# Ledger of designs, part 15: VH-VL binders against Cell division protein ZapD (zapD)

Target 1, 262 residues: Cell division protein ZapD (zapD), of Nitrosomonas europaea (q82wr3)
Amino acid sequence: MLYSSNAILLTVICYELPLSERIRMLLRLEDLFDKIDFFSARDTSFEHHAVLVALFEILDVTSRSDLKSDLLQELDKQRTMLEGLRSNPEVSEKALDHILQDIRAAFRGLLDIPGRIGGHLRDDEWLMSVKQRMSIPGAACEFDLPAYHYWLNLAPEIRREDLKDWITPFTPIRSGINIVLNMLRNSGKNCCYTAVQGLFQQAGSEHQAHLLRLHISSEFPCVPEISANKYALNIRFVPWRSDHKTEVYEEDIPFELTFCSL
Short names: E, the ipSAE of ESMFold2; O, the ipSAE of OpenDDE; V2, 0.75 times the mean of E and O plus 0.25 times the DockQ between their complexes.

## First folded at step 7 (VH-VL; framework fv_spartalizumab)

Design B2 (from c1 with light chain Y102R; at its last look DockQ between E and O 0.01; V2 from the best seeds 0.00; counts 0 for: pae O 9.5 > 2, placed apart)
Fold by OpenDDE, look of step 7:
Structure B2 (fold): chain C 262 residues (1-262), chain A 122 residues (1-122), chain B 113 residues (1-113)
Amino acid sequence: as target 1 above (262 residues)
Amino acid sequence: EVQLVQSGAEVKKPGESLRISCKGSGYSFTSYWMHWVRQATGQGLEWMGNIYPGDSDTNFDEKFKNRVTITADKSTSTAYMELSSLRSEDTAVYYCARVEGFLYGYYGMDVWGQGTTVTVSS
Amino acid sequence: EIVLTQSPATLSLSPGERATLSCKSSQSVLYSSNNKNYLTWYQQKPGQAPRLLIYWASTRESGVPSRFSGSGSGTDFTFTISSLEAEDAATYYCQQYYSTPRTFGQGTKVEIK
């Protein structure tokens, strides 16, 4: 977000702190999918290589989780909640129907995934060989993977088709993640606070959140260090590129904070 | 009452096309997958494909992929299965069946149509 | 595709006896993420459409008598009728919904003597 004041262009930086491993995983996957979208749209072999790296990371992340089950459960929960709003005269029926439709689509898409997430990639021996080599730093060179080198030298259009085939089966996963994260991010009320001398503390009664969102102006060369538990929220703003971990940004810092929950 | 009502028996010749309808009632038509399953006389059950009427997403067995078309009309709560280039081997009873599309844990075909007998003979 | 093999092909028993049917899959239908088996059992009587009896390998459909049960995991599944009744004469099919295409076993015909 860009903010212009007195001919100075400032940006607002959003910091998201997941408060559970589940939400952390979703955010990581979101980031990976975003990278995939970015790099797949471009033409260079380096960029397409980055796509594969991201895909392999998705495989690793999803292999260690019950993501499919979790998403299904959460989508069902959200559906139930939203269905309860149908009788609310203040709720747009049209908007509600759209959201519900998206949830249903994502839900059924997830159900239709055969076996494990990413199974189509795992069943590809060539891709798995590439993945194996990529796990070793710098071990994806021509002499290590001649066939991969050949693939990287194909026309971008050909590579993109392959990438599309490899990425498409993850669409339900991505949709589910987007829906859940969107619901999460929009669940809370944004409030304005001031960190006095770089410190902010709040009692933990409201800290049953799943995600914290902080918005801070880039005019303040500091970053937030957040510690949150059921008893208290502590935010410590530290100078950017500080060599001393004990150093606090000793100014009052306005910031926005949102407690998000599903 | 939840029910699926199929169209009547069909007699076809080889090379012709078949279209069977399945009308759902008593439930949210767009919230359930509609599956098509056939059964030759004295034989087992064979899955052909399915459709989600909510967005018309379809899946097919590769065996039928080039010959089968599955559609759904939300306004009439009716699903259709069309099979082209009919062969004698297509002689069977064809069933539509619904599957829960959104509730976790209900993934069986819990309601079936009465079946449509199709005879393909020269 | 996943191939389901049922055994025996035919089972002839007397009323009150226990019927045990087997269904074996060519690959596991257990999803590790939710620990559920994507397997159903259907009953089909002559001239009728199949009837859902069991889903998730072991959960009875609503209205299904308690004498019907399913068990097993992975690749080996068992359907049991604890005490056969005359009305249980039918062909029973297992079906997997783990992957597309959906596939059925060849069926086991249960005959009541």
Scores: ipSAE 0.010, ipTM 0.476, lowest interface PAE 9.5, mean pLDDT 88
Fold by ESMFold2, look of step 7:
Structure B2 (fold): chain C 262 residues (1-262), chain A 122 residues (1-122), chain B 113 residues (1-113)
Amino acid sequence: as target 1 above (262 residues)
Amino acid sequence: EVQLVQSGAEVKKPGESLRISCKGSGYSFTSYWMHWVRQATGQGLEWMGNIYPGDSDTNFDEKFKNRVTITADKSTSTAYMELSSLRSEDTAVYYCARVEGFLYGYYGMDVWGQGTTVTVSS
Amino acid sequence: EIVLTQSPATLSLSPGERATLSCKSSQSVLYSSNNKNYLTWYQQKPGQAPRLLIYWASTRESGVPSRFSGSGSGTDFTFTISSLEAEDAATYYCQQYYSTPRTFGQGTKVEIK
């Protein structure tokens, strides 16, 4: 067996801190949909089980909010702002037209959704019975869910056909989330800083931010603790795990920071 | 490290053409506008034009419209500025500079090339 | 074309003094859709490329000392060095990026006595 002396050491880690509940929800949904894409492309029953777990989590998250309405409102707000920038020389007209076209398509797709998000899953009595049993630890065993066990023993190609039917109706929501988060992530200037002895402070002129993005090399075994007030942004880098409960990672740490807002 | 590296100094005669390269590294070349700015000795800064390499959109100062060509090669992350029909008044230091493009990315020219000195003399 | 007029042309001051530079635009550089002024300030030392100090009229670029600041909106802008240091001797330019062509002010040369 071969050992790598440089495994993982030079990876750049991005930490995203949502500064509003709305953005937090969108990030959670993005993560769930990414997992669905990854596992649905796989072959094992374990991986396809994980797709269903993620789908049911999406159903729970979307039941708690006016997500459709919130996305429609945000997309229209962004469309209006972007149209106002049309003659700005620092805005590519081609890039502007492209994003405006994407916004219009997502907006129409969201409007065309009949009723509640995820209704296709809620109306499936079998899926809902599986969902109910999955909430109980260990209740997904063969003897508790014989029909589900049968489904898991079908050929992967057959299962993927079912998974596609269950995933595809979420496409308008996924498109809206993707547009909003991409616009948000591209909305700020990425700036380089150094934390002196694990500490960094800056005057907080962008207190309307909706998302903070921080990039740091994995060679530094620490994580950022971020707090902000009207007067300053404070970042304290703490050891990711400490033998002696050390609260500050006492080293000069280069990092990148972006304030994102819509 | 974000860096813009320009081609070397040139000496030209009136009527010749000038072509300066600017190679960007350490950033997403297609996500930033590349600007060209010149400065005659002891004088102020004069904007010439720009390009967005992501879609090749360009803008020029009208005074140069028949003489300047700005292009970008995405595969080499290099922008080019060509100025034809050179005159002695074109003697200057020529700079490339980047500006973050699209959505809230109008932060001015945050990274500059080292400059290319061009002398146009008979 | 938007014309930027800087004043004074030259400013000679002692270390520790406050430097105040003016930039006046022939047209507003405020975009109402995002409420941002598309005006920047650059520092240029002899033999060097310009250095971005301030964008959006008042936002300081990363790594720029806190003694540099900008203010103003629309057509009237001010750049301030709160406590002048010897290394601040340079020419300072304002620049608009509201419309094409992009234009610079003629510059204010700051000298240390």
Scores: ipSAE 0.069, ipTM 0.623, lowest interface PAE 6.9, mean pLDDT 86
ESMFold2 (binder alone), look of step 7: mean pLDDT 92; pTM 0.937

## First folded at step 8 (VH-VL; framework fv_spartalizumab)

Design C1 (from b9 with heavy chain Y104W; at its last look DockQ between E and O 0.01; V2 from the best seeds 0.00; counts 0 for: pae O 13.6 > 2, placed apart)
Fold by ESMFold2, look of step 8:
Parts: sequence; structure tokens; C-alpha cells
Structure C1 (fold): chain C 262 residues (1-262), chain A 122 residues (1-122), chain B 113 residues (1-113)
Amino acid sequence: as target 1 above (262 residues)
Amino acid sequence: EVQLVQSGAEVKKPGESLRISCKGSGYSFTSYWMHWVRQATGQGLEWMGNIYPGDSDTNFDEKFKNRVTITADKSTSTAYMELSSLRSEDTAVYYCARVDSFLWGYYGMDVWGQGTTVTVSS
Amino acid sequence: EIVLTQSPATLSLSPGERATLSCKSSQSVLYSSNNKNYLTWYQQKPGQAPRLLIYWASTRESGVPSRFSGSGSGTDFTFTISSLEAEDAATYYCQQYYSTPYTFGQGTKVEIK
């Protein structure tokens, strides 16, 4: 009874919907790299195994031959646009110089990558044998890969040195992706709306956005189902865990929406 | 809800100074440019100047540069416009307005104060 | 400084008619590096502060009815109300955000007969 706490813990949840396959790929890579950073800092062999799984997925996603050239082209486009804004007094020179420096560094690093992205991993015969085995369900157990089992039993700091060597060559790609996604996320105006009885519709004659960002308070136990076509943007909020396929979370729900494009 | 609330109407004599406040609420005051615009009775809108409260960077229309001072107090989320050496032609409604912008985007003055009527008469 | 000239000064029309307003800039307000025209349209009703309608010459602000539109590039801009309603009686201003001072046009008063 005495000294009771009644604080309510609320957060704002951001949902991002990529509206192009290019942006979808960049978001997937961002997520994988974030997970690699988290797990590689841990100590267990299970967590370091998860780093390798993520690295191999990055290798699969980046097997497309156009990612490097697409990033180079986009970075140069953004550099040119930003330089043109330098004369506007409402643009901070310090902020502009910092982002331009980051763009130049990422651009140079991308140019310096020899061959295809991830070649350092593809040229490692041992890693590729581990990758090949991981494509078989449950096949990465100790009896299937004794040398990998040995590696997993090394001290965590020894494994981290290997992981660092395998992760570091991706730094220019990571930097380019982060710059492009940050500019994309900041390209649009954030607007406040209310979904009436869990439903929201906005008429649109042209949707040239590449990303939608939706913010909603965690106090509402629902998730957005977003569909966009040439006639309208439709958002339906459904209970986060529902046994019904067409169930709607029927309350008025405030949310924020941003249309992002580059 | 984003709001800009200005100080009340003033009556001044030529040669005096005026100071109008504009308190912002419902948003991050230091992250948006604040502009000042005036409108003489029966006339159009005239941009006077602006401030970025985050670093106090300012710009002014040259015709006001010797007479106008624009400041901001981050702790109270309040911008101020001071106009000295008043003349009868300074009789106008004075507005503050927020500009929603980012490095490469300018979305116009999306939130306006209610206006402060200033009368300068001898 | 960039001078914006609006025409006509006054436009008197009946409900349901199309209103067309012109804004001409003495200098281009197009940033070629991002291909954006830094021109904005505001509506002001008597006794009220201006209301933002259009930014970047042609993009409607959230909550603005679809009957309002803007077009043009560089130095020549047009604001259109496709089917006038009684509540649209107001003075309309263009403004440039290309360079300081961020000047306004002198306004076009739209009257509903």
C-alpha cells in the first residue's frame, strides 16, 4: 500500500514499409548488420554462430551484381544535391560538411572494394564449407563439422578477432547503406493522423514514395496492415495477436505517417 | 498540438520600441526556424526575419536590419522580436510562424501565431 | 531581392467556377540540384493568420482539399481552385523560399458572388 509505483511504461513503435525492392534490400541488410554488431559483442558460441548465419545471409542478399554501382550512383546524386543547398542560410554549414564528409568517405571506400561484395568470404574455402552445410536443416552440429565445432570452442576473444576480419570488409557497404537510408528517412514530412475505429484511408493520385514510416504508441496493442495502390493508401490496425483473419482493433488510434523518397 | 501564442496588442508612439513574444508548445522548439511576418492594415504580408533557436542563427530583411532584433530563449521556448525607432508606418499585425524544414526540404510556414496588433500613433 | 508579382489583384467568381491565379518571380526559384521550386501558397481569411496550402509549387499540405492545386516552374507559377466554394473567399499569397528576404507576392483577393 505504502510507496507504491504506478508509472506506465510507454514507447513509440516505428513501422517501416519499403515501397520498392531496392529499399527492401537495404532495410534487410541494415537489420542484419545491426544484429551482427550486437551478437559479435557477446561471449557465447551460440551468439557467434548467429553472427556467421547473418554474415552468410548478407552474402546471399548481396550476390546481386548491381548493389555497389547503385550505391555509388545514389551517393553522388545526394552529394550534388547537398552541395547545391550550401548557399541557403537555413542549412547548417556544420551539418552539411559532416554529411558530405561521410558521403565522400563511403564513396571512396566503395570504389576501393576489389571485385564483388563479399569476395573475402567467398574466397575462404573453410567458411564456404560451413555455409554450404548450414543450407541443410540441422546440419551444422558438431558431428557434421568437427573443425567448426573446434572453432566454436575457442576463447570468445579469439573468435572475435576472426569475426572482425570477416565483418570489416563490409564497412564501405554499411556506410553507404546507412547514409542512403538516413537521407531517405529524413526526406519526408511527418504528419499526425487518427485511424477511426482502427481504419484509415488517404486518397492518392501518385505514390512515388520509396518508404513509409508509421509511428504509434505501444499503449495500443495492435499492428498496422498497410496497403497502397494508385487510388489510395489503406491502413488497417489489427490486434497484435488475433485468431481471426479479418479482425480490426476498433478504437480511434492516433499515429504519425511519413512518405519518404529520394 | 503544436501552438504559437503571441503577446497582446500594443499602442506605441513614434520613436519608441516594441517587443513581441511568441511561445511555442507541442514541438521541439530548438529544431525549427521561427519567422516574423507583418501585415499593415489592408495590405499584404511582409517577411521581416527569422531565427533558429538551436544556435541563435538569424537573418533579416535589409530594410529592418538596423531596427530589428530577433532572439530566442530555449528554456522558456519563446522567441522575441524587437523593433526600435517606431514610425506610424510600422502600424501592423505582427505574426510569428514556424517553418517545417530539414537540410534539403522546406515545407513552408505550417504553424502561425494568432498575431499581435501594434498601433503607432502620435 | 526576388520580387513576386501576383495577378489579378481581385477575382470575382461564382460558386462552382474555376479560379486561376498567377505568381511571377523576378528570378528563378528552382534549385536545379534537387529539382524543387521553393514557392509556397497561403490562404488568408479576414481576421485570421495565413494558412499554408501548397509548398514546392505543387505539393498540397496535409488536410488541404483536392480542389486546390499549384503548378509551374522557375519563374511562372499558377494556383488553381477547380470548383469554388463559398468558404474559399480569401486573399491568396505566394511566397518564395529560395533566398532571403523570403518575399511574398502582393496577394490576389478572391470574392464569391
Scores: ipSAE 0.012, ipTM 0.557, lowest interface PAE 8.4, mean pLDDT 86
Fold by OpenDDE, look of step 8:
Structure C1 (fold): chain C 262 residues (1-262), chain A 122 residues (1-122), chain B 113 residues (1-113)
Amino acid sequence: as target 1 above (262 residues)
Amino acid sequence: EVQLVQSGAEVKKPGESLRISCKGSGYSFTSYWMHWVRQATGQGLEWMGNIYPGDSDTNFDEKFKNRVTITADKSTSTAYMELSSLRSEDTAVYYCARVDSFLWGYYGMDVWGQGTTVTVSS
Amino acid sequence: EIVLTQSPATLSLSPGERATLSCKSSQSVLYSSNNKNYLTWYQQKPGQAPRLLIYWASTRESGVPSRFSGSGSGTDFTFTISSLEAEDAATYYCQQYYSTPYTFGQGTKVEIK
C-alpha cells in the first residue's frame, strides 16, 4: 500500500481585524462582492441563488449606512494625499496616475448613482418579493415563489445576464471599496513576531490603526483571538476545536502582523 | 498582450490518448472560461467542452463526455484537454478559446489559441 | 441541442458588393425578458483560428470594421458585409450561446472574385 504521503501543503492564513465599524462594513461588502463574482461565474441554479442572497445582503448593509457619502469622502481624501505625492521622486508617476484615474472613475461613478444605493433593485417588485421570501428560513421554495422557480430553471447564460443587470449598478461602490481597502492594506509595514506560549502583547502608540492583518502558518492548529484597545494589543492563540474557552495554545507561534491605517 | 498558446502538433494511432495544452497570458486566467473547439479538415467548428480554471468546473458535449477530460493548472495558467480512445474521425485541429463569464456580458470566444493539429492514423 | 443552419454554403462575389449570410436556429435564442439574442458570428480565414465579429446578434466586437453587421431575432439571423474587401475572403460561422452545449452553424464560405 504505497502511502501516498499527501504532502500537507502548508498555507498561510490571513486574519483581518477591523478596528472600526466603517472598516468592518467595507470588509463585509468586499466579501459579499467576492461571493457574487465567484457564484455568478458558475452554472447551477444553487450558485446563482447564492448570488441573489449576497446581493440582497448588500442591499441590507448599504441601506443602513451612508456608504456613498463615506466612500466619496475617503476617496477625496486619498486623492488629495496622492496628488501631493506628484513631486516625490520616489513615487512612480505612472503608478500614481493609474491610481488617481481609478479614484476619479470611482468617484464619478458614485456621484452618478441616483438616490439611494440599490434603488434599481428596490424598484423591482419581483426581486423585492423574492428578497422578502428569502428573509424567511426555507420560504424560497418552488411553491412559495413559482416565478423565481421558473427563473432558476432558465439557462445559466440567461440567468447570468439578469444577474449582470442587477449587479452592474454597484460597480462604483465596489470600485470605491476596493480602492480604499487596497490603500488600507498597503499602508502598513509587515513585521514578524513570536507569541510566547500562545500569548502576545504589545503596548504603545502603534495602536492608532484601522485594520490589523495577521498572517499565520496553517501548520499551527490554533486560532488567534485579538483584542485591541487604546493601551494595548493582546493576541491569544487558542487551540483549534478546543472545548475549553480558556485554553491557550502552549507553544511558541511565529506570526506576521501589520498595522494598517488610512 | 492577451494570448493563448497551444502545444505542438500530434500524430497518434487509433486507441491512443491525446493531451493538448493551452497556456494563457496577459489576463487573469482564473476569471475566464476556457473552451475547447475542434475542426476536422475541411469541416466546421465543433464545441467539445469548457472549464472554469478558478474552481475547475467543467461542461462537456455529451458526444465527448466519456472520452474527454479537461483540466486547468492555475499555477501555470495552463488548460489541458485529454481525449482517449482516439479514432480516425478525431483527426482535426483543436483550439482553445477564452470566454468572459459575467459582468462584461461577453459570452463569445474573443481570444483563440493558434490551434493544434492532431492526426490519427493507423 | 440547438441546431444552427447556415446558407448559402458558398458565396462568390466581387469586391465592393454586398454579402448577405443567413443563420437559422432550430429554436429561439431570444430571451424575452431582456430581448437579447444569444447569437455570435465568427470569421475564419484559411489556416487561422476563428475571430469573433458579432455578439448578441447585432453588436460588433471591438476593432471590427463597420462594414460587418448582424441582424435578426428569434430563429432567423443575418450577417452582412456591406462592401466586400479582398481580405474578407473567409468562412463565417454563427454560434449560439443560449444554452450548452454551444453549437456552431456549418459555415458559409465567402469567396472574392
Scores: ipSAE 0.000, ipTM 0.471, lowest interface PAE 13.6, mean pLDDT 89
ESMFold2 (binder alone), look of step 8: mean pLDDT 91; pTM 0.935

Design C2 (from A2 with heavy chain S106Y; at its last look DockQ between E and O 0.02; V2 from the best seeds 0.00; counts 0 for: pae E 11.3 > 2, placed apart)
Fold by OpenDDE, look of step 8:
Structure C2 (fold): chain C 262 residues (1-262), chain A 122 residues (1-122), chain B 113 residues (1-113)
Amino acid sequence: as target 1 above (262 residues)
Amino acid sequence: EVQLVQSGAEVKKPGESLRISCKGSGYSFTSYAMHWVRQATGQGLEWMGNIYPGDSDTNFDEKFKNRVTITADKSTSTAYMELSSLRSEDTAVYYCARVDSFLWGYYGMDVWGQGTTVTVSS
Amino acid sequence: EIVLTQSPATLSLSPGERATLSCKSSQSVLYSSNNKNYLTWYQQKPGQAPRLLIYWASTRESGVPSRFSGSGSGTDFTFTISSLEAEDAATYYCQQYYSTPLTFGQGTKVEIK
């Protein structure tokens, strides 16, 4: 019996808790774009179908928000802040220029978007027909969408070209989101804490954060439940796959916490 | 002028420890990561580790993790690399190099020390 | 670790000729969040420390002549000297800073005939 010593590679898991709907939306979109990148690089029809699913979700999310305006405003704010750092001896001009260039590019790209985000997809009747069917569970089968079935049977390279055409117009949106989230994630100071018997509480002014980042070792089979308001932060670590909602991980858990703000 | 100045050449015996210094000038020492890279004669470049002087966070190649120590003194803008249990294979030129790590930007090693020649022989 | 493989090992060319160097990574060094390739190119002359030439795969460092350029994405990268000068005789290294440990290619030695 070759005991494959499955060396459980201990990893650090990062939990991010958005403290506003705005940031929540950005994180959701980031995740969708990441999925698009991952599946687009693959070859199977299933994977490319997943790309379209994610793309349609992006379309839905962006249709319900003033994302463009919000990103423009935030990018402008960040630009202004960063421009103020030009005289800071602790900040290299090289690094500053690169970031500012990225912001400028994203800002310009956002401005150049004609009309509504995703308009190019909405104008494609075929794609919208596919989207409509996909909204029904299991309704994207061959007999439901013969043309889509045909597309799925094309060479991966051909499908990727189409996917690229459909995804490319979202580049400014993605860039803007990435810049804002990167700024957000890098805004805070990482601190080490210990949850005593799975509980942690903190009071203070730091609750004006827009994002909480919690890092915990995977060696602890628990999941953080975070409650944050202007008065207090409460973290309860719950055992993984616990059958009792009231159960707390009854061990001391070291973790890192960062309060992030824009 | 931005520059990194390293300590002088070292001759060591197997089993001994080595400590090399790298002094930065002309820039904010705490704003840049300091990396250590070595190069054996006629060989390629090998990354050993780095330190972020601002918070003293360090990273190492696993190959050196048990033998290498990297420290930084903010007051003197000097980084140190210590390598213990020296072997003949540790004979190389050792370089310090700075890297800008502002926000999420990792840039290349844009400034290098002049190198420290280390010879380990019995 | 990410392994970088450079080719050719040695390149002998005459002044004025174009030099093309390859660097292949065992894993993608493209970061999806910022669409940047975490790859650098260095020049090292005998008895000297390496000199940064290119970062982000294609951005020239300040002061670097325009004849030096970098291209590529993901796992395949190319370093080009459009018109070789005698002073360009050196060993060129690619390096990734996508993940730790940082790693270098084995280098390409460029010789000028």
Scores: ipSAE 0.384, ipTM 0.745, lowest interface PAE 1.2, mean pLDDT 91
Fold by ESMFold2, look of step 8:
Structure C2 (fold): chain C 262 residues (1-262), chain A 122 residues (1-122), chain B 113 residues (1-113)
Amino acid sequence: as target 1 above (262 residues)
Amino acid sequence: EVQLVQSGAEVKKPGESLRISCKGSGYSFTSYAMHWVRQATGQGLEWMGNIYPGDSDTNFDEKFKNRVTITADKSTSTAYMELSSLRSEDTAVYYCARVDSFLWGYYGMDVWGQGTTVTVSS
Amino acid sequence: EIVLTQSPATLSLSPGERATLSCKSSQSVLYSSNNKNYLTWYQQKPGQAPRLLIYWASTRESGVPSRFSGSGSGTDFTFTISSLEAEDAATYYCQQYYSTPLTFGQGTKVEIK
């Protein structure tokens, strides 16, 4: 009989804290697109319903911001910085050209979007009627939306063709978001720390980051509560299931932290 | 735990070649450049060259260009440095060291191998 | 090739004293696009690999005691140990990573009396 530390099923959990509203929106959109990819590949009508819920949420988020303009500006900023790195001997010219090509493709795709992001969905009267009913709790039932019920009863392959048509026009936005977030996540140095009795504080100029990434072993049943500004970072680890907001997980906790900036 | 583990000490004769391995663990091997630095007994540090394993780009100090080959095997997370036509002046400790050289900046050689002692004598 | 010249060659001090090490670069290592100096300081004890202390001329690596600091810009750099301790006896190297070939200074040996 073998006992192994791998039988404990420990994982490392990454927590990401956006330090700006723009990064927060990009992370939200990334999450929604990841869910769309996962559920659209499945077969059940329940899972394809979840794809539509996520698509409508994306439509709401993108209508409240000038995301296209923001992504174009950020991609051009990154292109300029990357071109300046050609003098750096430790940066592969092949990898640099690949990233620059990806940026160029995303940039061109964003410019080619006709009108506002998600216009292809907004101009679909049937989809908008489904969206309206979904905003009412329980109102998307069979008797309220018989045409939607019919669609849900089609073969999964047929539904996927429709889903592909509805998802694909977001590709330039997805590409831009993925490039920006990948560069952001790789922009900082991962450092090891210990929270003493569940508390950690650090001062310094490095706190002008746009994203914090924190890694902690799942063996510690706690979650980080992070407050950061230009002058100080405060991390309080709380029991993952806490009845009080002031409760602290009072143990020494090793964790890793990365300050990311664009 | 991030580690760089090098192959063991070697004794060589002039004219032979050496091949030192450096296995990285605990990190994404292709996200870091790997550098080779040597140090003769009681002397300073001398950079030899590097590789970025993600695309196999390399750089060398010109004094070694005809004799040094740096490679990486992504499937085993191992970098290799070969030095040919050895001479007694090549007697040194050889280090591998990683650099987080992702496109935003350099953070120095933050993790070093334990060193490989190479003695070249007749 | 960028030449780094360290001074003094050897520094012999008592515990608690301030150690000041100089590193001069033959060319600027300041990258104007990000305003960072591509200069690093390492500590090496006998029989050991170098240990990274400072990068970007003044940024302390995680886990490095606060008595170690770096300053300077362009071509002139200073490394300081504010209150020398016995375990600080080592050779200290500056290193530029602005351009290839990457180069190290000749080292400053710090001895504790």
Scores: ipSAE 0.005, ipTM 0.515, lowest interface PAE 11.3, mean pLDDT 85
ESMFold2 (binder alone), look of step 8: mean pLDDT 92; pTM 0.942

